VH-VL binders against p53630. Designs and how they scored, part 36

Target 1, 237 residues: p53630
Amino acid sequence: MNSKSQQQEQQPIVFVTGTDTDVGKTFVSTLLVHKWKAAYWKPVQTGIESDQGDSETLKNFKIAASTWQPPIFTPTYALQKPLSPLQAMEYEPNVDIRLLDFVVPEEWSAENPLVVEGAGGVCVPITRKLEITTDLIKHLIETSGHPVYVVVVARSGLGTLNHTLLTWNHLCDNGLRSHLFGVILNGEPNEGNVQALKKFGVNIMAQVAQCTTAHDQDMELHELPSVESLMTQQDVE
Below, E stands for the ipSAE of ESMFold2; O stands for the ipSAE of OpenDDE; V2 stands for 0.75 times the mean of E and O plus 0.25 times the DockQ between their complexes.

## First folded at step 14 (VH-VL; framework fv_guselkumab)

Design k4 (at its last look DockQ between E and O 0.70; V2 from the best seeds 0.80)
Fold by OpenDDE, look of step 14:
Structure k4 (fold): chain C 237 residues (1-237), chain A 120 residues (1-120), chain B 111 residues (1-111)
Amino acid sequence: as target 1 above (237 residues)
Amino acid sequence: EVQLVQSGAEVKKPGESLKISCKGSGYSFTSYWIGWVRQMPGKGLEWMGIIYPGDDETRYSPSFQGQVTISADKSISTAYLQWSSLKASDTAMYYCARLGKWDDWLFDYWGQGTLVTVSS
Amino acid sequence: QSVLTQPPSVSGAPGQRVTISCTGSSSNIGAGWDVHWYQQLPGTAPKLLIYGNSNRPSGVPDRFSGSKSGTSASLAITGLQSEDEADYYCQSYDSSLSGSVFGGGTKLTVL
């Protein structure tokens, strides 16, 4: 029985980016993967010399309310140094990341959405040609054959307004406005920032935070919007 | 066709150990959760726990945590429920059931049940 | 006693409509978690009857229907038949218990 897959003929690819590093992209991606019963792919992983990688983090993150076992696909590139991809490549001269190398995993059955986690923020360079995360998003839009949408993860607290707006406007200015699902704010709830961002036309999808109790985590997961509702909203705009 | 076939009825004495089985067929055994549900005589259904044979992740109901052990042998597509020391109060019908892949906590297929009788 | 509350018994004559209620709380049905229903014929294992609040698996007649509202769910059976005599259980997830929960079960008698 597959009640969820019967609702859509073509599942979307959702690119999760952030305003910066360490804003909680992996955490948010995990929540979305479980909420949407999605597969997961991080195309570029750095810092494998000292970190297990975000794929493993996601795999090991258990949510009591969810019995979903996410398909996780191997990164196209895994680099040793915990740096931006461009900087990390300086230590690996034989590695040359190219946008054309990023192909949606064949193992993805397209029966469920694909959550793609980016490295760092939208302006992070990922190639020696100084192509950035935004260029990777565009590449997927052009080549995947699937609807591609973007979720921006931002901090909820003080200082997030500038970074969120810069990121949002950057994506809009690069022709991705119609691909934006919205922003997920990660941290202590901040209604003031939510309202401020909305005044600038930013769609706030949710406020989330890492919870200390299983109950709170379950409730937080449940309150996230469905991928169907988000897609419907995009069709109306 | 998806099928869950459970081991036969058991008659035991208090203090004895027991391990009952549930064999899955007609689907990828390692890709679905298997759960156990207790039904005491004339009573309702009680969730006990679940296991994912793909990585042996287990989750227990608080009422059954530490009271039973759930395991699986993926090489023969079989899940197990076991007691180290049975009590008379363990007398019940025990069902294994598969969880659906796309719906959380949905028991979509059930075994025929294993009757366990514990008496002096 | 059970986290989800069902009437212990309901009855109806052939051809009639009967409903079985399943009352939960803010930590399960009221929180938005899906409700599933199972039919258990006398002397048999439970069988999935309704999933995801209102969906019927293949083989289940359309005279069975499920609904959910607020903190409660309901199973409706129209055109009651003698073979419908069974126990019916609702099931959901409870966030306070971090696990699956069943109703106490309802015995349906066809008069």
Scores: ipSAE 0.876, ipTM 0.937, lowest interface PAE 0.6, mean pLDDT 95
Fold by ESMFold2, look of step 15:
Structure k4 (fold): chain C 237 residues (1-237), chain A 120 residues (1-120), chain B 111 residues (1-111)
Amino acid sequence: as target 1 above (237 residues)
Amino acid sequence: EVQLVQSGAEVKKPGESLKISCKGSGYSFTSYWIGWVRQMPGKGLEWMGIIYPGDDETRYSPSFQGQVTISADKSISTAYLQWSSLKASDTAMYYCARLGKWDDWLFDYWGQGTLVTVSS
Amino acid sequence: QSVLTQPPSVSGAPGQRVTISCTGSSSNIGAGWDVHWYQQLPGTAPKLLIYGNSNRPSGVPDRFSGSKSGTSASLAITGLQSEDEADYYCQSYDSSLSGSVFGGGTKLTVL
């Protein structure tokens, strides 16, 4: 029933993926959630036997300038072992992850953006059919009824040119160029890497680093682009 | 429909303890921050602290850190401001106020105030 | 010694326009944090008047308006009426204090 979904299409879904595990996807997701006053969803979480998970990490990260309390939605799948979802299912054989199970949470009122955090990088296998994170992004584009955009989180330091270009080009080759907001570099600023990536046509939308003071966190949050400005840039490109 | 109703005026002596209350109604109490604001006689407004009753997260102004305790009882939709030992300089009007959801640090609804008088 | 500086008083005749300034610093208004305004009528609690620099909540007449530029904000009141006689406070977030700060207040007198 597409008439009701037209109103829901006004607020975007922003999928946060990365060049690798541990590049700072959850930290970046936290900043974006507070900047955009967004809801948060981690569709598949692994490693819960030893870790509270990314949703709880985001919930516990406090930014003094923000009094936003994000809606945080339960993962569709939560798996015990700290492995890719495909591999983790070997230890929970009664779990069979299917892309059709990833339905945007009904509790999302769609009055604000939804930040969706992926597991690992763009090629991480999720299902026994060897569907990957990129296939999940395409699934949300096809089924959600909302505009869907992608943010890539990458390290700022040495080695990032290779990993970022591979990730960026993979997404473009999969027809997702028009969905890419850009890359957020996480870590100590590196202008050389920024300029090199720009020469290849990669959009660097922000540079961030985890900081120890509330003042630095406030300033980092403030300097991030609004979701509206990113949508405007995408429309005129 | 949003209403914040505070406990009545208090007259106390220095050294006594005090706990004043702010009862919220007409909204989901656990889904909004509640803050406390002091107004000393003839003076302006001073932010004291805020609490999120959903998880009891509490933030204090540096001027009031360690001087007061802010708490909430979500079973009765009530926030509290508490002193363990009052000083004469605590004589003031105390307001509770709710923070708006969509604008950071916005005090959108205010209680009627509780006058606290501390004198010997 | 308020963090946000307001004139202690302003006055105007009925029907006139008055402006109340609110000057901050690089850690609050100058950092780009929003400004909110509150009206406190004599003997009453403060009431939200303007939020997010320039937005009026329901029930606030359009003769009240707010703006922000640089390190300062301004509240303008046109068509001044006797019921506008009140204290007015600006408020912003301050990143050096990790919390909210209020201006010292401005007493508006309608002559």
Scores: ipSAE 0.799, ipTM 0.912, lowest interface PAE 0.8, mean pLDDT 92
ESMFold2, look of step 14: ipSAE 0.793; ipTM 0.908
ESMFold2 (binder alone), look of step 14: mean pLDDT 93; pTM 0.952
ESMFold2 (binder alone), look of step 15: mean pLDDT 93; pTM 0.952
OpenDDE, look of step 15: ipSAE 0.875; ipTM 0.938

Design k5 (at its last look DockQ between E and O 0.02; V2 from the best seeds 0.00; counts 0 for: pae E 11.0 > 2, placed apart)
Fold by OpenDDE, look of step 14:
Structure k5 (fold): chain C 237 residues (1-237), chain A 120 residues (1-120), chain B 111 residues (1-111)
Amino acid sequence: as target 1 above (237 residues)
Amino acid sequence: EVQLVQSGAEVKKPGESLKISCKGSGYSFTSYWIGWVRQMPGKGLEWMGIIYPGDDDTRYSPSFQGQVTISADKSISTAYLQWSSLKASDTAMYYCARLGKSDSSLFDYWGQGTLVTVSS
Amino acid sequence: QSVLTQPPSVSGAPGQRVTISCTGSSSNIGAGSDVHWYQQLPGTAPKLLIYGNSNRPSGVPDRFSGSKSGTSASLAITGLQSEDEADYYCQSYDSSLSGSVFGGGTKLTVL
């Protein structure tokens, strides 16, 4: 077996982050989970006082083209206020999120990939020590014992260039370049932005959008690359 | 080592039902797609459909939709292709193949094939 | 009728270079789908020859190479040997059909 085959046998952890809140991380994570037949874990959930949480959203998400029933693991932390984890903790003084608390769920069989959805963007603070999502990604890389990769979800439309490039460069500058699968653009297709981002060295994985028909859902799934292809691309770089 | 072993050759008459099998070994059967490919005598390869044994997600080629049924029994790592009523035109070699993880369209391992002959 | 178009036959003398073309459309090869190639020796099952446009599995000689450009792909065989006489199939994914598609196959004859 070549190195690629061996690497493919070890299923990865794929961390889904975004350029901002409400860019469609949950939606994209859902697509990836169904595309890859993956498990799902959101380590930190906020806003449970007003929302059932992204795990529940994913669980109830209907994809006509998929019969996959994803394993969904409980968030390590679930906070009441719909705020960043740091701000949400101000209303829960007994909660003290630490990076060490984030351990890959033991229930994960590792037979299929694990999609991990982050809260907000890469610079969102998640601890009282002002550690950010990027630090959580690094923590998983260091402690999980599995290959860890990152997918960035961004809007497809106006304004996405700046936010996407800032996010991409931030991750690169923090030593995560070799862990970046790419960017998934969510929204109406925008080839101009796609080409612009590519010129800056950003790998665009796919363009997706909310869809309502079974056919469209199937198309969206097929627009996404396989996890194996992404891993192979990483070996070439 | 990854292996796909198919059931033996079949000789049938038009109108008869048939179910052929493909047993996988040497890998996690529920973690990979299995596909079926038809090859009529002296002709090329035709994609029929695929199934994911982990959740029985099944997809068909439009040309084969409603013509055949693809199924799997994960307890014995076996995929199936079946006809409710065979036609003479179903005479062909049928291959099962595993689809790669990196590309769901990549057939990385193949069975030895099952010859199906349908004649009056 | 095959979605991907291949020449029905190609031939070459031992030691020569031969090329097999695979022409698709914007809904398959042109849509960004990878092209794979399979070799089928007479009386045998197909075998993976090239994957991901240009990658060789273990055991496949470096005489075999693949490339992709636009809506087309190509398989090149250098140093042609008698053992190379076989049928060759290109394969990709078609988004309009939501499924894998094969070329019509090319019969390679070694003269």
Scores: ipSAE 0.000, ipTM 0.532, lowest interface PAE 10.7, mean pLDDT 91
Fold by ESMFold2, look of step 14:
Structure k5 (fold): chain C 237 residues (1-237), chain A 120 residues (1-120), chain B 111 residues (1-111)
Amino acid sequence: as target 1 above (237 residues)
Amino acid sequence: EVQLVQSGAEVKKPGESLKISCKGSGYSFTSYWIGWVRQMPGKGLEWMGIIYPGDDDTRYSPSFQGQVTISADKSISTAYLQWSSLKASDTAMYYCARLGKSDSSLFDYWGQGTLVTVSS
Amino acid sequence: QSVLTQPPSVSGAPGQRVTISCTGSSSNIGAGSDVHWYQQLPGTAPKLLIYGNSNRPSGVPDRFSGSKSGTSASLAITGLQSEDEADYYCQSYDSSLSGSVFGGGTKLTVL
C-alpha cells in the first residue's frame, strides 16, 4: 500500500501508565507493541545502574513464529538510581528534566502506532517543578500532532480495586476521559475484580499474565483488542 | 461466580444432527477461550478444541478437525458443539471448560457435562 | 510419544502418602509446558486440583501438592482420606499436536 505516509497524522500514540511501579507496564507494553506492530519509546528510564532498562527487556521479547522486531527509540533521559525521576535527579545534579524535552522521536515513521511507557504511576513526579506523569501525557496531547490515548496497567489481585479506581478517576478528573482506552489487569485473572471495576464504569480492556510457552504468548496476543476497535469505542463515547 | 451450564442429555440415532450448548456466566464471556473435552464411556479425557468467542477464532485437535463444529453466540454468552451426522462412536460425555488467561492448557472452570447417546 | 503416561492405578491406606506420576516428552513437559492436575470423583465433572505445576486453587487442601522435573510431573497426596478415591488426570500443552494433551488417568483406591 502506497498511502502509508498520509496515515501519519492519524496513527495514535498510546501512553502506558500504571497504578504503581512494578505492576507490569513493560510486559504489557511489550504485548501491545507486538499485537499492534507498534514502535516503542520509554521517555524516561531510571535504574540503569542495576538493569539494562525496559527498552532492552522489550527488545529481547520473542514470540514464536515471528521475525518482526519493533522500532525501539532511545529514552530522552536515562538515570542511574532505581527511584522516581525526581529523586534520581538528586544523584545526578547536572540532569534537569523538562517536559519540553519530551519530543516524539523523529525516527518514528508513524506507519504504525507508538507505544510510550511511563515511569511509575500517574502521579509520579518527573521534573523539579513537580510535574507528574499526567502532565507528560497532556504535553504529548498538546505537542505531538497525533491522537493520544492512555492505557492503565494494574495488578489483577490484592488492592487493585482501590488503586485502579484512584488512578482512573484521577485521569478522568484531569480531562483525559476521552483519551482513556482502558485498564489492563496483569496477573492471575480475578473476575470478581473485573466485574466490580466495570460497575464503577471502568473499561477493562484485557486480563494478561506472564506466559509459559511461545504458544501461550501467541494466544494471549490474540486476546488483546486491536487499536482500531479501541479508537472506535472512544469516538462513540 | 464463574459458571458453565451445559444443555441436557441427548438420545439420538445415527445420522441425526445435534447441537449442544454451554452457557457461561459470572465473567466476560468474550474475553476467555472455551474448550470442549470428550470422555468416552470408561475412558479418559480428550481435548477436542477451543474457541475465542470475542472473534470466533476456533482451533481443533487434529483428531477432531472436520468431525465437529465448535461455535459461539456471544449475544447470549453460549458456546456450542455440533455434529452434522452423528455416529454410534460419538456416544460420550462432553464437557465444556474455560481456559485460564495466558495458559492454553489450563481449564479453570468446567461445565457439568452433557451425555450424548447415539444408538440404533 | 506425545501422550502423557500415568500409572493406571495406585492405592494407599488412610493417612498414608501416595504419588501419581505423569511422564511426558520433549514436545510437552520437556519443552517447558506447565502441568495441571484434575480430580474426577465418580459420576462428576473434572475439577481443577493443581495448576501451573504446583499451585493449589482455593478450596483444595494442602495435602495435595504437585511438582515438575525434567519431562515428568508428580501429584502427591498426604494424609490420604476415603474421599480422595477418584480418577486423577494430568494435562499439558503439546507442541507436536498444537494443543492440550491429557494423561490416561490414574484410579486412586483408598484401602
Scores: ipSAE 0.000, ipTM 0.555, lowest interface PAE 11.0, mean pLDDT 87
ESMFold2 (binder alone), look of step 14: mean pLDDT 93; pTM 0.938

Design k6 (at its last look DockQ between E and O 0.62; V2 from the best seeds 0.76)
Fold by ESMFold2, look of step 14:
Structure k6 (fold): chain C 237 residues (1-237), chain A 120 residues (1-120), chain B 111 residues (1-111)
Amino acid sequence: as target 1 above (237 residues)
Amino acid sequence: EVQLVQSGAEVKKPGESLKISCKGSGYSFTSYWIGWVRQMPGKGLEWMGMIYPGDDDTRYSPSFQGQVTISADKSISTAYLQWSSLKASDTAMYYCARLGKWDDWLFDYWGQGTLVTVSS
Amino acid sequence: QSVLTQPPSVSGAPGQRVTISCTGSSSNIGAGWDVHWYQQLPGTAPKLLIYGNSNRPSGVPDRFSGSKSGTSASLAITGLQSEDEADYYCQSYDSSLSGSVFGGGTKLTVL
């Protein structure tokens, strides 16, 4: 009945998206991967001309309380320029991203959750047909054969009420309300913003900050909700 | 069947170097942490450090940082604990132990131990 | 001094129940980190006895059970048998040390 990330039931895919680029999706994905003992997949990586990418960043981010070593899967697409996937394809005209190419990695044993990190925010264009991150989420829902959920990463500070509500409402308007686990706020704690978002019906899963001390990282990891508790919360609606 | 087989007992003098080994078999050596645990005569267990042979990520207890070197050779599925200059206070039993995959900081399988005696 | 405190010894007669306490602090057990227990029979290496506070690996009898509350953990042994005579260690992660800590060990004597 109640499941843990290590159970052999149908394991979820959890898509991590954000209100914008640089809101801390990779840091939050790292925390979730270690908390849930999950595998990790970045389907589209851009900026590889100057950056080793989010998969390597996650691999290299060590959390002292965790001894989990996540399976990390190769991006389906890796593009040179640090732009949206659509724009980056202008510099690689032989690359034509198609949603059908995003197949859950065969190497994933499905013994544990899969964390999938999106590029940029929910409306970031991915394909030349102007399909966006939201369309990729829907594609995974339709084709993966696993339950799919969504986590939204947002800044904790000034401006987040607008950006978070726009993102949340966009996902709900696209039929994804029953898939939303919630929002993780990244940055200096802000109780006022948390309470304001809750009044709008946004589920705030956690408030974290990317910090340099191992002790604080351990505490943030411990305080995150289990994937099971989030799945149970969705069931009761 | 998971097995960790350690090198034999050592009798050394202060100032000598030493490298002891722990060979893992029956599992994917590069997919699990190997830790080292000291047990001084008549005393309890102390975690010294550990290595993930898959990427050589190495972590040390603060008490042992700079005192020993932990390494691995994945081509022969072997982890090592090494001193550049032994002290009499290094006299102890040294265990290697594998960490379990699904529970953090769980030492699920242990080697038989290597007794190191350091005396003048 | 050990970061996790255990009694140095406990004893019991065959068939009786004994408990071994493991007291930590807010940086380890009190922070919510799991407790694991190891049994070390005389002259042998430690072996895993209880993991994740209360789980028994395959082959460990039902007589062994673990629990955790607050800053402390407890190992209970019921139906005590002579082969239970060993040293017992608790272990947890400690956030202030960014590493594993063990209790000082408890020698169980079966009378």
Scores: ipSAE 0.769, ipTM 0.896, lowest interface PAE 0.9, mean pLDDT 92
Fold by OpenDDE, look of step 14:
Structure k6 (fold): chain C 237 residues (1-237), chain A 120 residues (1-120), chain B 111 residues (1-111)
Amino acid sequence: as target 1 above (237 residues)
Amino acid sequence: EVQLVQSGAEVKKPGESLKISCKGSGYSFTSYWIGWVRQMPGKGLEWMGMIYPGDDDTRYSPSFQGQVTISADKSISTAYLQWSSLKASDTAMYYCARLGKWDDWLFDYWGQGTLVTVSS
Amino acid sequence: QSVLTQPPSVSGAPGQRVTISCTGSSSNIGAGWDVHWYQQLPGTAPKLLIYGNSNRPSGVPDRFSGSKSGTSASLAITGLQSEDEADYYCQSYDSSLSGSVFGGGTKLTVL
C-alpha cells in the first residue's frame, strides 16, 4: 500500500459550488480531483441536448503532471434543457427531483475523497419544492456519514467581490461556516480582490486560471492545497 | 504478488521491425500505468513513455515521440513497445515498469528487462 | 545529458557512511515534485529503494535514507556493506518536459 493511501481513515466529500453559472466550477473540480486523487460526481446535469456534460469534460481533461484516472459516477438526474434544474423540469413533466434521491454513489470506495460538483450557484433551485443547492449540501452532511466540506468557485476579476461575499455570507448564515474550506478564484490574478475578500474573513484557497501552458497548469495543480492540510485547518478553527 | 515478465532477448538488423512485450500479473492490469525505460549499454535510465491500459491513454517522452509505439492488450494483461524500423542506436536494455497509483510518478515494480541488439 | 545531476561515482569502506546527491531545478525537484531512488545491482533490473523523498518500501533496510531540500535530494547509506555496490538513480517529474526524468546514475564502489 502506498503511503498516501494510508494517511486518512475517513475521506471527505467536498462540494464544489459557485457564485454563478460559468464561473469555472468544472475546471476547478477537475483540478481538485487530480490534486487530491479524488472521485467525481455531479448529481444534477442539465443541457444534455446540446452538451456532452461536465462529467465527460472532466474525463477528457488531461493534465500532463497528473497520472490520476478519476472514477466518475453517473449523475442522478440528467435533464435535456440547458437551464436550471427547476426550469429544465418544466420540459420534462415526468421528472421530479427530490433531495432524498441524492445518495452518495455506492461505487465510491471511500479510499479517496469525493468531489461533488453543484449546478450553478448556491441559491439555484433544484426541486419543485424550491429547495436550493444549499439544501443539497445540508442533505449530504446529514445523510452521507462522511465529513462534508464546501469550496466556492468565483471569478477573480471585477465584480466578484459582491457575488463572492453574498455567496459566502449565505453559506455562513445557513450554518455551514465550519464546513467551508474556502474560495478558489478563477481568472487573471487579482491581488486587490484577494486582499479585500480576506478582510471580510473569506479564506482564499487559491487563484487559478484557464488556458495556460502545460507547465503553468502543472504548477497550478501543485500549488493547490492538499485536502489533508485543509481538514487540519478546519479542526483548529 | 505483483510481477512484470518481459519477452526474451532480441537480435535484429537495421531496418527490421520489432515488438517486445511486458505481461503484468498479481494486480488489476487496467488500473495502473505501464511505462518503458531504456538503458543503453553502460548508460543511465531513460523514460520513454507509458500507457494506461484501462483507456489506452498513452504518453511519450519528447525524445521518443514518433520513434516508438507503446500499446497494450488488456485481455492478456500485456503491454508492448515496438519499432517500425530499428537502428543500430536502438541497441539497449528495455525495462517495463508499473507506475504506482497513489504516489506521483513512482515506478514501484519493474520487469526483468529485454535486451535488444541491432547490428549489421 | 540527464536533467537531474548525480555524481558519476562514490566510494566507501565497509561500515562507513556515504551520500549520493541529486541536483535538480525549479521545474522538477524545486517545484516540489517527489524524488524517488532506485538501486540497480550489476546485471539486474532497477529496484525501488526510496519513494516520496524519504520513505522505504518493505524489505529495504533502515540504513538507507532519503531527504530533499530546495532543488536537491540526497540518498544516505550508513553502515556500508559489500552488497550495496550498485548503481543508484534518482527520479522525479519535470514540468518543462512533461515527463519523468532520471539522474545520470551513481556507481557506488565498496572498497
Scores: ipSAE 0.834, ipTM 0.916, lowest interface PAE 0.7, mean pLDDT 94
ESMFold2 (binder alone), look of step 14: mean pLDDT 93; pTM 0.949

